VHH binders against L-Ala-D/L-amino acid epimerase. Designs and how they scored, part 17

Target 1, 347 residues: L-Ala-D/L-amino acid epimerase, of Pedosphaera parvula (b9xek4)
Amino acid sequence: MQIKFWPQDLKLAHTWTIASSVTSGSDVTSVGIVQLTDRDGTVGLGEAAPARRYNESTPGSLDFIAKVDATKLSFDNIEASMKYVESLASGQFAAKSAINVALLDGAARKAGKPIYDLLGLGFRNNHHVTSFSIGIDKADVIRKKVLAAEQYPVLKLKVGAADDKANLAALREAAPQKWVRVDANEGWKTKEHALEMIEWLAQDKFIQYIEQPMPADSNPKDIAWLKARSPLPLFGDESYHTAKDVDHCAECYHGVNVKLCKTGGISNAYEALQVARKAGLKTMIGCMIETSILISAAAHLAELCDYLDIDGNLLTTNDPYLGVTAEKGLLSFASAPEKLGLRVRAK
Below, E stands for the ipSAE of ESMFold2; O stands for the ipSAE of OpenDDE; V2 stands for 0.75 times the mean of E and O plus 0.25 times the DockQ between their complexes.

## First folded at step 4 (VHH; framework vhh_8fcz_2)

Design g8 (from a12 with D56R S106T; at its last look DockQ between E and O 0.29; V2 from the best seeds 0.00; counts 0 for: pae E 11.5 > 2)
Fold by OpenDDE, look of step 4:
Structure g8 (fold): chain B 347 residues (1-347), chain A 121 residues (1-121)
Amino acid sequence: as target 1 above (347 residues)
Amino acid sequence: QVQLVESGGGLVQPGGSLRLSCAASGFTFSRYAMNWVRQPPGKGLEWVSGISGSGRSTTYADSVEGRFTIIRDNDKKMVYLQMTSLKTEDTAVYYCAKGYSEWYDTGFQHEGQGTQVTVSS
């Protein structure tokens, strides 16, 4: 096995702001691309999209990848490969995700299958709908962003800032009846404040759910208190990293957001989703600002998700890969040039 | 298997009232929001009203707000749509639709044949 890896700059269509953090650079973010090639010439692609919230970075991810002995990786034994990779460090989930995704891509290609078939999940084209995220901004810019997102039937509005009410009003002015998901990114610090805001939001009949209203390190009793009183379903994001968090989230949330960069790849995300479902939680799959590599990777797990928010590539202007499409928010591999593995190809 | 059976449709004059019923089976009824959707002649499916799994929350399309009322009976596994002040534009085949969760959702599952509502003078 050979491993190649490099940074990729992604240009944002708009400045991206959330309650807890701002992406590095107002209009550019970086990801790490990984390419594995076995002795037969089979190629697997992966991507590291680290989150600052979890103290990971693209340079750090690449440094980690640089330490990986490619000779210990195999498309024929993903489990052993990942055991090795996981032994190198306790964290670095984004980097590990890159390797895992690449391994599965290669394995699926060797098997002559797309990953969703390799996993036995299948994929229904034009069935799964992804939301389109609207980052925190001034109200007039929110309006503009929403108008620009006309084709998307479901929006996710970032909140947790001082102007949340103005921003929602602006959104509704531009989109009077669209379904909206709300992501607070831990922006509401007290359970009382969170409840107040959620009750306010619940007055909008087209709000679907609230994502991570309170900090992940909040007292679980407080979050459970909020859950019991919330008129809207609550989803844990920052509170749900891997399957290990399922018990906590079962007490505190109605659903959970799974991300490849949090779990360490498709394999762990698959587990995280399954465990959550077994626990009675609703499931959604999210993303970071990513290329079509990771977005497509996430899409392969769509059948395990009640909701999808995998729009990271749609928020960029220079995605260098072709994969799953989201025309009108409907996910489809029908136009993907590659039929196997991730179903992703470089432009 | 999810089964939804709609009834109660008919011909009414403008300003009239009609009550639709839907019998549900094949799933844990109280765990899912229920919806009414309609398909006017020559048009696509249109969402009309929704009610949460518990029945504590209801919502309506702007076009029917104040005229229609959605109610559910979880013990009987029934959902109803009381329609008042009916208009000609309310003419459609009405379907009962299961939500994807106990909350309002973009996804609806309708399995029934629907019930025809015709509003005409």
Scores: ipSAE 0.018, ipTM 0.330, lowest interface PAE 7.9, mean pLDDT 92
Fold by ESMFold2, look of step 4:
Structure g8 (fold): chain B 347 residues (1-347), chain A 121 residues (1-121)
Amino acid sequence: as target 1 above (347 residues)
Amino acid sequence: QVQLVESGGGLVQPGGSLRLSCAASGFTFSRYAMNWVRQPPGKGLEWVSGISGSGRSTTYADSVEGRFTIIRDNDKKMVYLQMTSLKTEDTAVYYCAKGYSEWYDTGFQHEGQGTQVTVSS
């Protein structure tokens, strides 16, 4: 098998900040692209979108990919291929995602199917709604961003800073009854403060749920205390990395956010979604800032999800690929030019 | 093609009651939340109430809670809004609206002509 990989800079449409210990306020972010080609000429594409929150970077992801012996990869045996890739290092989930997604793209193309059919899931066009993210900013900027995002039926408001109440007020000035998902990104440090903020949010009546109110490394009893008292559903994001975290998250949250670059690709994300559903958790799939490669990869899992937050390419100006679309927030592959695999093609 | 046909509006005195109906077709009705939305004279759309696809969960705007009841009949593909203790502020064109999922909190789209409710003495 031949392996090619390169960095790809993505230009952010708007600078934004999150409350976690890692700030994503730069105008440019970097992802890694992987291309696998087998001896039959079948090509699979993948992408690594590492996050500093998990101690990963694009240079580190590409260094890992450079160590992969492509002769041990096969579109015909993804499990064995990934067992080898997993053996090279612990961690490196974004890099492993790039390889896993590329392997599934190629395997699905060889099978003459899109990935969602290879997985036995199908995909209903215009059924799955993605939220659109509004970051932490000054109230005036938030109002402008909300007005510009009018087409999206659901917004995700990032909170966890001192101005949370002013920011929600600014959103409500621009959109009095818009449905909102709140993401605190670990920003509320004590259970008492988190509960106070959640009870305040519940008064709004248009808040759907709250992601990761407290740090992932908080005492689990504090998170469970919060869950038991919360008037709104709580989702674990930073707390749910792989399927191994399901018991912890079932005790601490009402739902979980799966991301391909946390699990190491579609194969493990599929498992993470399935074990969460079996444990009675609501599920969502999220993303980082990504191209249509990873956004489309996530969309192939949409039938396992109660909610979707896969707007990462919509937050950029230079996505170099065509794949799943999100017209008015509704996900569709109907106009995707590629019919097989990821359903992704370079522009 | 999604079709929603509202009916049951009319002229009512303050304190009166009305029951609005919405006939739905063109989609798998029980798989989608339904909402009532209204447009008061000279104002934009205002959400009134929502009901989950199963009918198990309902929610109401503060201005109507305790006075209005949303009901659905999945076998007949109907949604109703039972309104009591009507106020002049309730004067509006009322629309039913299809959600995008089984839950009312993923947005909605209205398609019909609506039904006029006028509350005045």
Scores: ipSAE 0.000, ipTM 0.427, lowest interface PAE 11.5, mean pLDDT 89
ESMFold2 (binder alone), look of step 4: mean pLDDT 87; pTM 0.897

## First folded at step 5 (VHH)

Design i01 (framework vhh_8fcz_2)
Fold by ESMFold2-Fast, scan of step 5:
Structure i01 (fold): chain B 347 residues (1-347), chain A 122 residues (1-122)
Amino acid sequence: as target 1 above (347 residues)
Amino acid sequence: QVQLVESGGGLVQPGGSLRLSCAASGFTFSRYAMNWVRQPPGKGLEWVSGISGSGDSTTYADSVEGRFTIIRDNDKKMVYLQMTSLKTEDTAVYYCAKGYSPEWYDSGFQHEGQGTQVTVSS
């Protein structure tokens, strides 16, 4: 096995800001691309989209990938390959995701199947709907973004700042009856304030759920208190890293958001989604700002999800890859030029 | 098109020295880190050394640190590997490899040349 990897800058259509610990927006982000090649010429493609929230960066992800001994990787033994990769360091979820996605791409190509069929899931074209994200900004900018996103039937509104009510009002001026999912990104610091905000939001008949209202490191008793009183479903995002967090999340939330770069790839995400479902939690899969490589990888797991927020590539102007499409929010592989594996090719 | 042409390999006795050269063309040489990697008989590729695009920073694998020196001449579009105190374990085909950015001088690479054979034996 051979490994190649390189950074890829992504240009954002708009400056992107969320509540968590970020104090300023950005118009450029960087991801890492991984390519694995077997001795018979089979290629697998992967991507790392690290988040500072988890103490990861693109240089750090590429440093980790540089230390991987490709001779210990095999497309016909994903489990042993990932056991080796996971043993090299704690964390490094984005870099581990890149290697796992590339391994599954190659394995599925060798099997003559798309990844969703390799996993036994299948995929229904034009059935799954992704939300389209609207970041934190001034009211007039939010109105402009919402109008530009008219084609999308569901919006995801980022809140958790001082202007939360004004931001929803601006969205409703542009889209009075559009379905909305609200993501506070750990922005509401007390259970009392979070409940007040959720009760206000519940007066809007077109809000589906609230994601991560309070910091993930809040007292679990306070989050459970909020869950018991919330008129809207609560989903954990920053609180649900891997399958091992399921018991905590079952006590604190109605559902969980799985991300490939939080859990370390498709294999771990599959487990995280299945374990959550078995525990009675609703499931969703989300994303970072990513190319079609990771967005398509997430789409391969769509049949395990109640909700999808995999619009990261749609927020960029220079995605170098073609894969799953989201016309009017409807996910489809029907027009993907690649028929096997990840179903992704370079433009 | 990126082209990398290695030279300077040969047979040398343990404890000896060799200087490998790599002539680069097809890209803006000073804007990219350059690397040396090697493949010993019966083993996979092993990263040896890297140098930043400016030449201001270098890094080495533990097995060669203190014995090898990587140098570049941006005007001539050349990168060199000065090898001293050679051991039988240094026997390998040596490849010059173009990095991804000026500061990315670790084991990652976009392109490699055809290689030059180094044999260390008595």
Scores: ipSAE 0.000, ipTM 0.115, lowest interface PAE 20.2, mean pLDDT 87

Design i02 (framework vhh_8fcz_2)
Fold by ESMFold2-Fast, scan of step 5:
Structure i02 (fold): chain B 347 residues (1-347), chain A 122 residues (1-122)
Amino acid sequence: as target 1 above (347 residues)
Amino acid sequence: QVQLVESGGGLVQPGGSLRLSCAASGFTFSRYAMNWVRQPPGKGLEWVSGISGSGDSTTYADSVEGRFTIIRDNDKKMVYLQMTSLKTEDTAVYYCAKGYSEWGYDSGFQHEGQGTQVTVSS
């Protein structure tokens, strides 16, 4: 086994022109790409999209990957390979995800199957809908972003700042009857304020759920208090890292958001989704800002999910890979040129 | 090249109506939001109304809501602004504007003419 890895810069779409003035922003984030190659020439691709919220960074992820002894990795034994990788350090979930995704890509290629079939799940084209994220911004910018996102039947509105009510109002001016998921990203610091905001949001008939209303490290009794009183379903994101968090989340939320770079890859995400479903929780998969490598990896688990928020590649202008598509928000591998493994190849 | 040609302006009395038209060319019209913006004499540009690429969603500035209606015809590559109950403060040059792209394309404000003058006066 050989391992190759490198950073990949991703450009976010931040271009707008109003009348006679032009402003263009190009936020650049970086992800880590992993390529594993065995003696037979089989290649597996993976990606690390670390989040500072979890004390991870692209340089840190690449440093961890550099410590991995590729001779201890095998496409024929994912469990033993990941046991070795997991033993090298605590945390490092994004880097561990990259290695796990690459291992499953190669294993599925050798099996002559896409990953969703290797897992026994299958995948229905044009059945799964992803949301499209609208970030916190000025009301006029939100209005324009919502209009530009017309093709997407479901929007995810980021809240948790001073202008939450004005931002929803701006979205509704542009899209009066579009389904919306609200993500507070730990932004409402007290249970009383969170309840006030959720009760206000519940007056809107087209809101599906609220994600992570309060900080994950809030008193569990306070989160459970909010759950008991919430008129809308609550989903834990920052509160649900791995399957080990299931009992806490069953007490505090109606559902959970699983992310590959939060749980450490497809294998751990599969377990996290299955365990949550068995506990009676609704499930979703979300993402970071990612290329089609990680977005496609998440899509392979779509049949285990009630909701999908895997739009990270759609927020970039320079995704170097082809994989799952999201035309009109509908996920499909039908046009993916790669038929096996992750179903991803370079452009 | 992107071109937007506005027409339909004129002189009307307060309480009257006008319909503005914008003919678009040089881009895939149905894939972009379209907007109307205006510039009153001696003032800056003011956004008036927007419509999504399909026409399913519309939005209006508070100053015109209930009085103006934005419409598009994607087959004809036209966007319209139906103005009713006109007030003297609606006097302005009206410009049709192609929406900007979140995908990093230079899709900024595109207009190929001088707009269309609307004067509301007795």
Scores: ipSAE 0.000, ipTM 0.107, lowest interface PAE 20.9, mean pLDDT 85

Design i03 (framework vhh_8fcz_2)
Fold by ESMFold2-Fast, scan of step 5:
Structure i03 (fold): chain B 347 residues (1-347), chain A 122 residues (1-122)
Amino acid sequence: as target 1 above (347 residues)
Amino acid sequence: QVQLVESGGGLVQPGGSLRLSCAASGFTFSRYAMNWVRQPPGKGLEWVSGISGSGDSTTYADSVEGRFTIIRDNDKKMVYLQMTSLKTEDTAVYYCAKGYSEWYDLSGFQHEGQGTQVTVSS
């Protein structure tokens, strides 16, 4: 097996709008791309989109990938390959995700199947809807972003930073009846304040749920107290890293958000989703800012999800890959030029 | 002018049955999935069941699977929710909701009707 890897800069779609709101700053995000090639010429593609929240970075991910001995990897044995990769360091979930996705891409290609069929899940085109993220910004900027996102039937609004009420009001001026998912991003520090905010949000009839209202390291009894009193469903994001967190999340939340770069790839995400479902939790899969490689990887697990928030590539203008599409928020592989594996091809 | 009118709610004892109806107008009914969602007292909206535009595919929330059946009549532009083995936890205002496409989905709806109250009490 041979391994090739490199950084890829992604440019944000709303660069002009963000620049008008801040003096300057970087409008680019960097990800790591991995390519595995076996002796038969089978190629697998993967991607690492590290998050600072988990103390990961693209240079750090690439440094970890550089330490991987490709002779220890095989498309014919994903479990043994990943056991080796996982043994090299604690954490490094984004880099481990890149290796796992590439291994499954190659394995599925060798099997003559897309990954969703390799996993026994299938995929229904034009059935799954992704939300579209509206980041924290000034109210006028939020309103303009919401108007530009008219085609998307569900929006995800970040709160917990500036003026939450003004930001929701700005969204509602532009989209009075669109379904909204609210991500508090650990922003509400006490259970009393969180309940007050959730009760206010519940007056809006088009809010589906609240994601991560309190810090993940809050007292579990306080989160369970909030869950028991919440008029809206609560989803854990930062609280649900792997399947090992399921008992905690079943106590504290109505659902969980799984991310490939948080859990370490498709294999671990599949386990995390199945374990959550068995525990009675609703499931969703989310993303970072990513190319079609990771967005398509997440889409292969869509049949295990109640909700999807895999819009990371839609936030960029220079995605170098073609894979799953999301016209009007509807996920489809129907027009994907690649028929096997990850169903992703370079532009 | 999308309009959805729910009916059929009422007071019923635990273990009882009710059939909810939704009359739709103002859109090409057969091209859109239809959903039932509910709002229990003091809680937010909870998705209950969905049916594809053709009627060939249905899905249900885990809490109602095996007890509720969603049916549609595209000629009459009606969607129904047959509820059996009702529990006190099923007490809610039930809304009929139009999907964004011909597939039922768990992530969004465009319109809610006026609602019909279901109360399960002894």
Scores: ipSAE 0.000, ipTM 0.146, lowest interface PAE 18.9, mean pLDDT 86

Design i04 (framework vhh_8fcz_2)
Fold by ESMFold2-Fast, scan of step 5:
Structure i04 (fold): chain B 347 residues (1-347), chain A 122 residues (1-122)
Amino acid sequence: as target 1 above (347 residues)
Amino acid sequence: QVQLVESGGGLVQPGGSLRLSCAASGFTFSRYAMNWVRQPPGKGLEWVSGISGSGDSTTYADSVEGRFTIIRDNDKKMVYLQMTSLKTEDTAVYYCAKGYSEWYDSYGFQHEGQGTQVTVSS
């Protein structure tokens, strides 16, 4: 096996801002691309979209990938390959995701199947709906972004800042009856404030759920207190890193958000989704800012999800890959030029 | 040991200009985003501006966009905030803050400096 990897800069259509104890933004992000090639010429593609929240960066991910011994990787044994990769360091979830996705792409190509069929899941074109994210911004800018996103039937509104109420009002001026999912990204620091905000949001009859209202490192008893009183379902994002977090999340949330670069790839995400479902949790799959490589990888798991938020490539202007599409929010592989593996091809 | 030392604050009249500086040491400066945050009297911390590790990308709070410019000099390990058209509401202690990665810190800051006072008063 041979491994090739390189950075890829992604340009955002708009400055992307999410909640924190202080607000911040970005207009460019960088991902790592991985290509694995077997002795018979089979190629697999993967991608690392590191999360700042986990102290990961594209240079750090690429440095980790550079240390991987490709001779210990095989498309014919994903489990043993990933056991080796996972043993090399703690963390490095984005880099581990890149290698796992590339391994499954190649394995599925050798099997003559797309990944969703290799996993036994299938995929229904034009059945799954992704939300489209509206980042934190001033009310006038939010209104304009919502109008520009008219084609998308479901929006995800990022909150957790001072102007949360004005921002929802601006969204509703542009889209009075559109379904909305709210993501606080750990932005509400106390259970009392979080409950106040959720009760206010529940007055809007078109809000589906609240994602990560409080910091993941909050007292679990305070999160459980909020869950017991919340009029809207609560989903854990930063709180649900891998399947090992399921018991904590079952106590604290109604559902969980799985991300490939948070859990370390498709294999771990599949386990995380299955374990959450068995524990009675609703499931969703989300994303970072990513190319069609990771967005398509996530789409292969869509049949295990109650909700999808895989719009990261739609927020960029320079995605170099073709894969799953989301016309009017509806996911489809029907126009994907690649029929096997990830169903992704370079432009 | 990470060290961040701010300077350049002072008293200025409305409409005036100031340039804040932050000298960084104890880490690989070009690998981390740098930010300016401020705390007005009697209020909480407010993020002002960020710059990527390479210096190629910048972002600003709406309240300062068009008036403030963030720049960095990776060779000198310095980050600056050029402030123009200052308003009384810009009065605050300004802190230089190191991010967790090369990109803007959306989950808080790993290290903050001791701050420099900016007072805009007629």
Scores: ipSAE 0.000, ipTM 0.121, lowest interface PAE 19.8, mean pLDDT 86

Design i05 (framework vhh_8fcz_2)
Fold by ESMFold2-Fast, scan of step 5:
Structure i05 (fold): chain B 347 residues (1-347), chain A 122 residues (1-122)
Amino acid sequence: as target 1 above (347 residues)
Amino acid sequence: QVQLVESGGGLVQPGGSLRLSCAASGFTFSRYAMNWVRQPPGKGLEWVSGISGSGDSTTYADSVEGRFTIIRDNDKKMVYLQMTSLKTEDTAVYYCAKGRYSEWYDSGFQHEGQGTQVTVSS
């Protein structure tokens, strides 16, 4: 097997801000792209979209990928391949995701199937709806972003800052009846403040749930206290990295947000979603700022999800790939030119 | 396979009334919330109304509140949209859409078929 990898800069339509960070600090961010090629000429594509929140970076991800011995990887044995990759270092979830996605792309191509069929899930075109994210900003900017997002039936509003109430008011001025999912990104530091905010938000009849109201490292008893009193469902994001976190999250949340670059790829995300569902948790799959490679990889798991927030490529202006589309928020592979594997092709 | 078949649209004068129907098959109808969504010419999808799986809860977009009523008949596997006081702005293709959960109204829905065209013109 041969491996190629390179950085890819992504241009954001606007500077991206959430409660825990300004993602880019400017209107550019960077991801790592991986291409695996076997002796038969089968190609698999993957992507690493590291998050600073997890102490990962694109240079760090690429440095890890550079250490991978491609001769120990095989599209015919994903389990052994990933056991080897996992043995090289702790963490490195974004880089491990890139290798895993590329391996599954190639394996599914060799099987003559898209990944969703390799996994036994299928995919229903125009069934799954993604939310469209509105980051923290001044009220005038939020109004402009909401108006520009008119085609999307569900918005995800980032909160966890001083002006949370004014920001929701600005959104409602532009979109009085749109469904909204609220993501505090660990922004509400006490259970009392979090409950006050959630009770205020619950007065809005078009809010579906609250994601990660408190820091993931908060006392679990405080999060469980909040869950017991919340008038809206609570979803864990930063609290749910892998299937190993399921017992903690079943105590603290009504649902969980799985991300490929938190779990280390499709294989681990599939396990994390199934384990959560068996524990009685609602499931969603989310994303970082990503190209169509990772967005499509997440879409292959859509049939295991109650909600989807896979709009990271829609926040960029220069996605170099074609894959799943989200016209009017509706996910579809119908126009994807690639029929097998990940169902992604370079533009 | 989930199938949703909309009917009942047509041409009406402003101030008129129409009743849209949606026949559902291929899933346990009473378990899922049902929604009506519409697409005006040249625009995106707009959510109109939702009803819980049991029928105990309904919700409406502000633009139609007081003019439209959503009803379901779980025995017949039907959902209806009774529209009154129609305005030219109500002109759209109307789709019924299966929700992802019976007690929650959201945009995690699926619409199928061609929908039913409502044209309000004088």
Scores: ipSAE 0.000, ipTM 0.138, lowest interface PAE 21.3, mean pLDDT 87

Design i06 (framework vhh_8fcz_2)
Fold by ESMFold2-Fast, scan of step 5:
Structure i06 (fold): chain B 347 residues (1-347), chain A 122 residues (1-122)
Amino acid sequence: as target 1 above (347 residues)
Amino acid sequence: QVQLVESGGGLVQPGGSLRLSCAASGFTFSRYAMNWVRQPPGKGLEWVSGISGSGDSTTYADSVEGRFTIIRDNDKKMVYLQMTSLKTEDTAVYYCAKGYSSEWYDSGFQHEGQGTQVTVSS
């Protein structure tokens, strides 16, 4: 086995969302790409999209990938490969995800299957819908972003700031009956304030759930108190890294958000989703700003999810890969030129 | 913390030879491509040579092809640049630079340290 890795800059479509008035440039973020090649020529692709919230960065992820001994990796033994990778350092979830995704891509190619079939899940084209994220901004900007996102049947509205009520009002001015998922991003600091906000939001008949109402490090008793009183389902994000966190989340939330770069890849995400479902939790899979490599990797797990929020590549203008598509929010591999493995190829 | 310490520069006459050394620390040396870049007086940086992490692949700028050889010793965490048939236009501060990938051609370069001065004059 050989390993190749490099950084990939992604340009955000900020000029697209405000482009009619400004063309001064785009925000840029960076991800890490990994390519594994077996001696028989089989290739696997992976990607690391680290989050600062977990003290990770693209240079740090690439430095971790660099210390991986490729001779210890095999497409024929993912478990032993990842046991080795896990032993190299604590954390490094984004980098570990990149190695795991690449290993499963190659393993599935060798098996003559897409990953969703290797996992026994299947995939229904044009059945799964992803939400499209609307960030915190002034009301006028939110209205414009919502109008620009008209094709998407479900929006994810970021709240947790001073103007939460005005921002929802601006969204509703542009989209009166569109389904919305609300992400407070740990913005409501007390259980009393969180309950007040959730009760207000519940008056809107088109809100599906609230994600991260309170800080992840809040007292579990306070989160459970909120759960018992909430008129809307509560989803935990930061509190659910792996299957080991299931008991805590079952006490505190109605559902969990699994992310590949939070849990360390497809293998851990599959386990995390299955364990959550067996515990009676609703499941969703989310993302960072990512290429089609990680977005497609997440889509391979769609049949285990009640909700999907895998729109990271839709926010970029220069995704170098082709994989799953999300026209009008509907996920499909039907037009993916690659038929095996991750179902991704370079443009 | 990445550290790169260059040495081996000096004054040499045209047609002479020098061997530059770069001691690396703070990263998994054998997995990253390494490069030599130079800055002639009053000019910008010019890439000179690259070597893959494994050492299996090397490449050179046209101006030095056939005269310079890049070598690495992964056990010692060292990169070398063997320079022969030196010309006055080779006069520059030479830096070793860590790549961002396992292959030199897949990524940009980062140089650190103060470099080592090579002066070719009669």
Scores: ipSAE 0.000, ipTM 0.345, lowest interface PAE 12.9, mean pLDDT 87

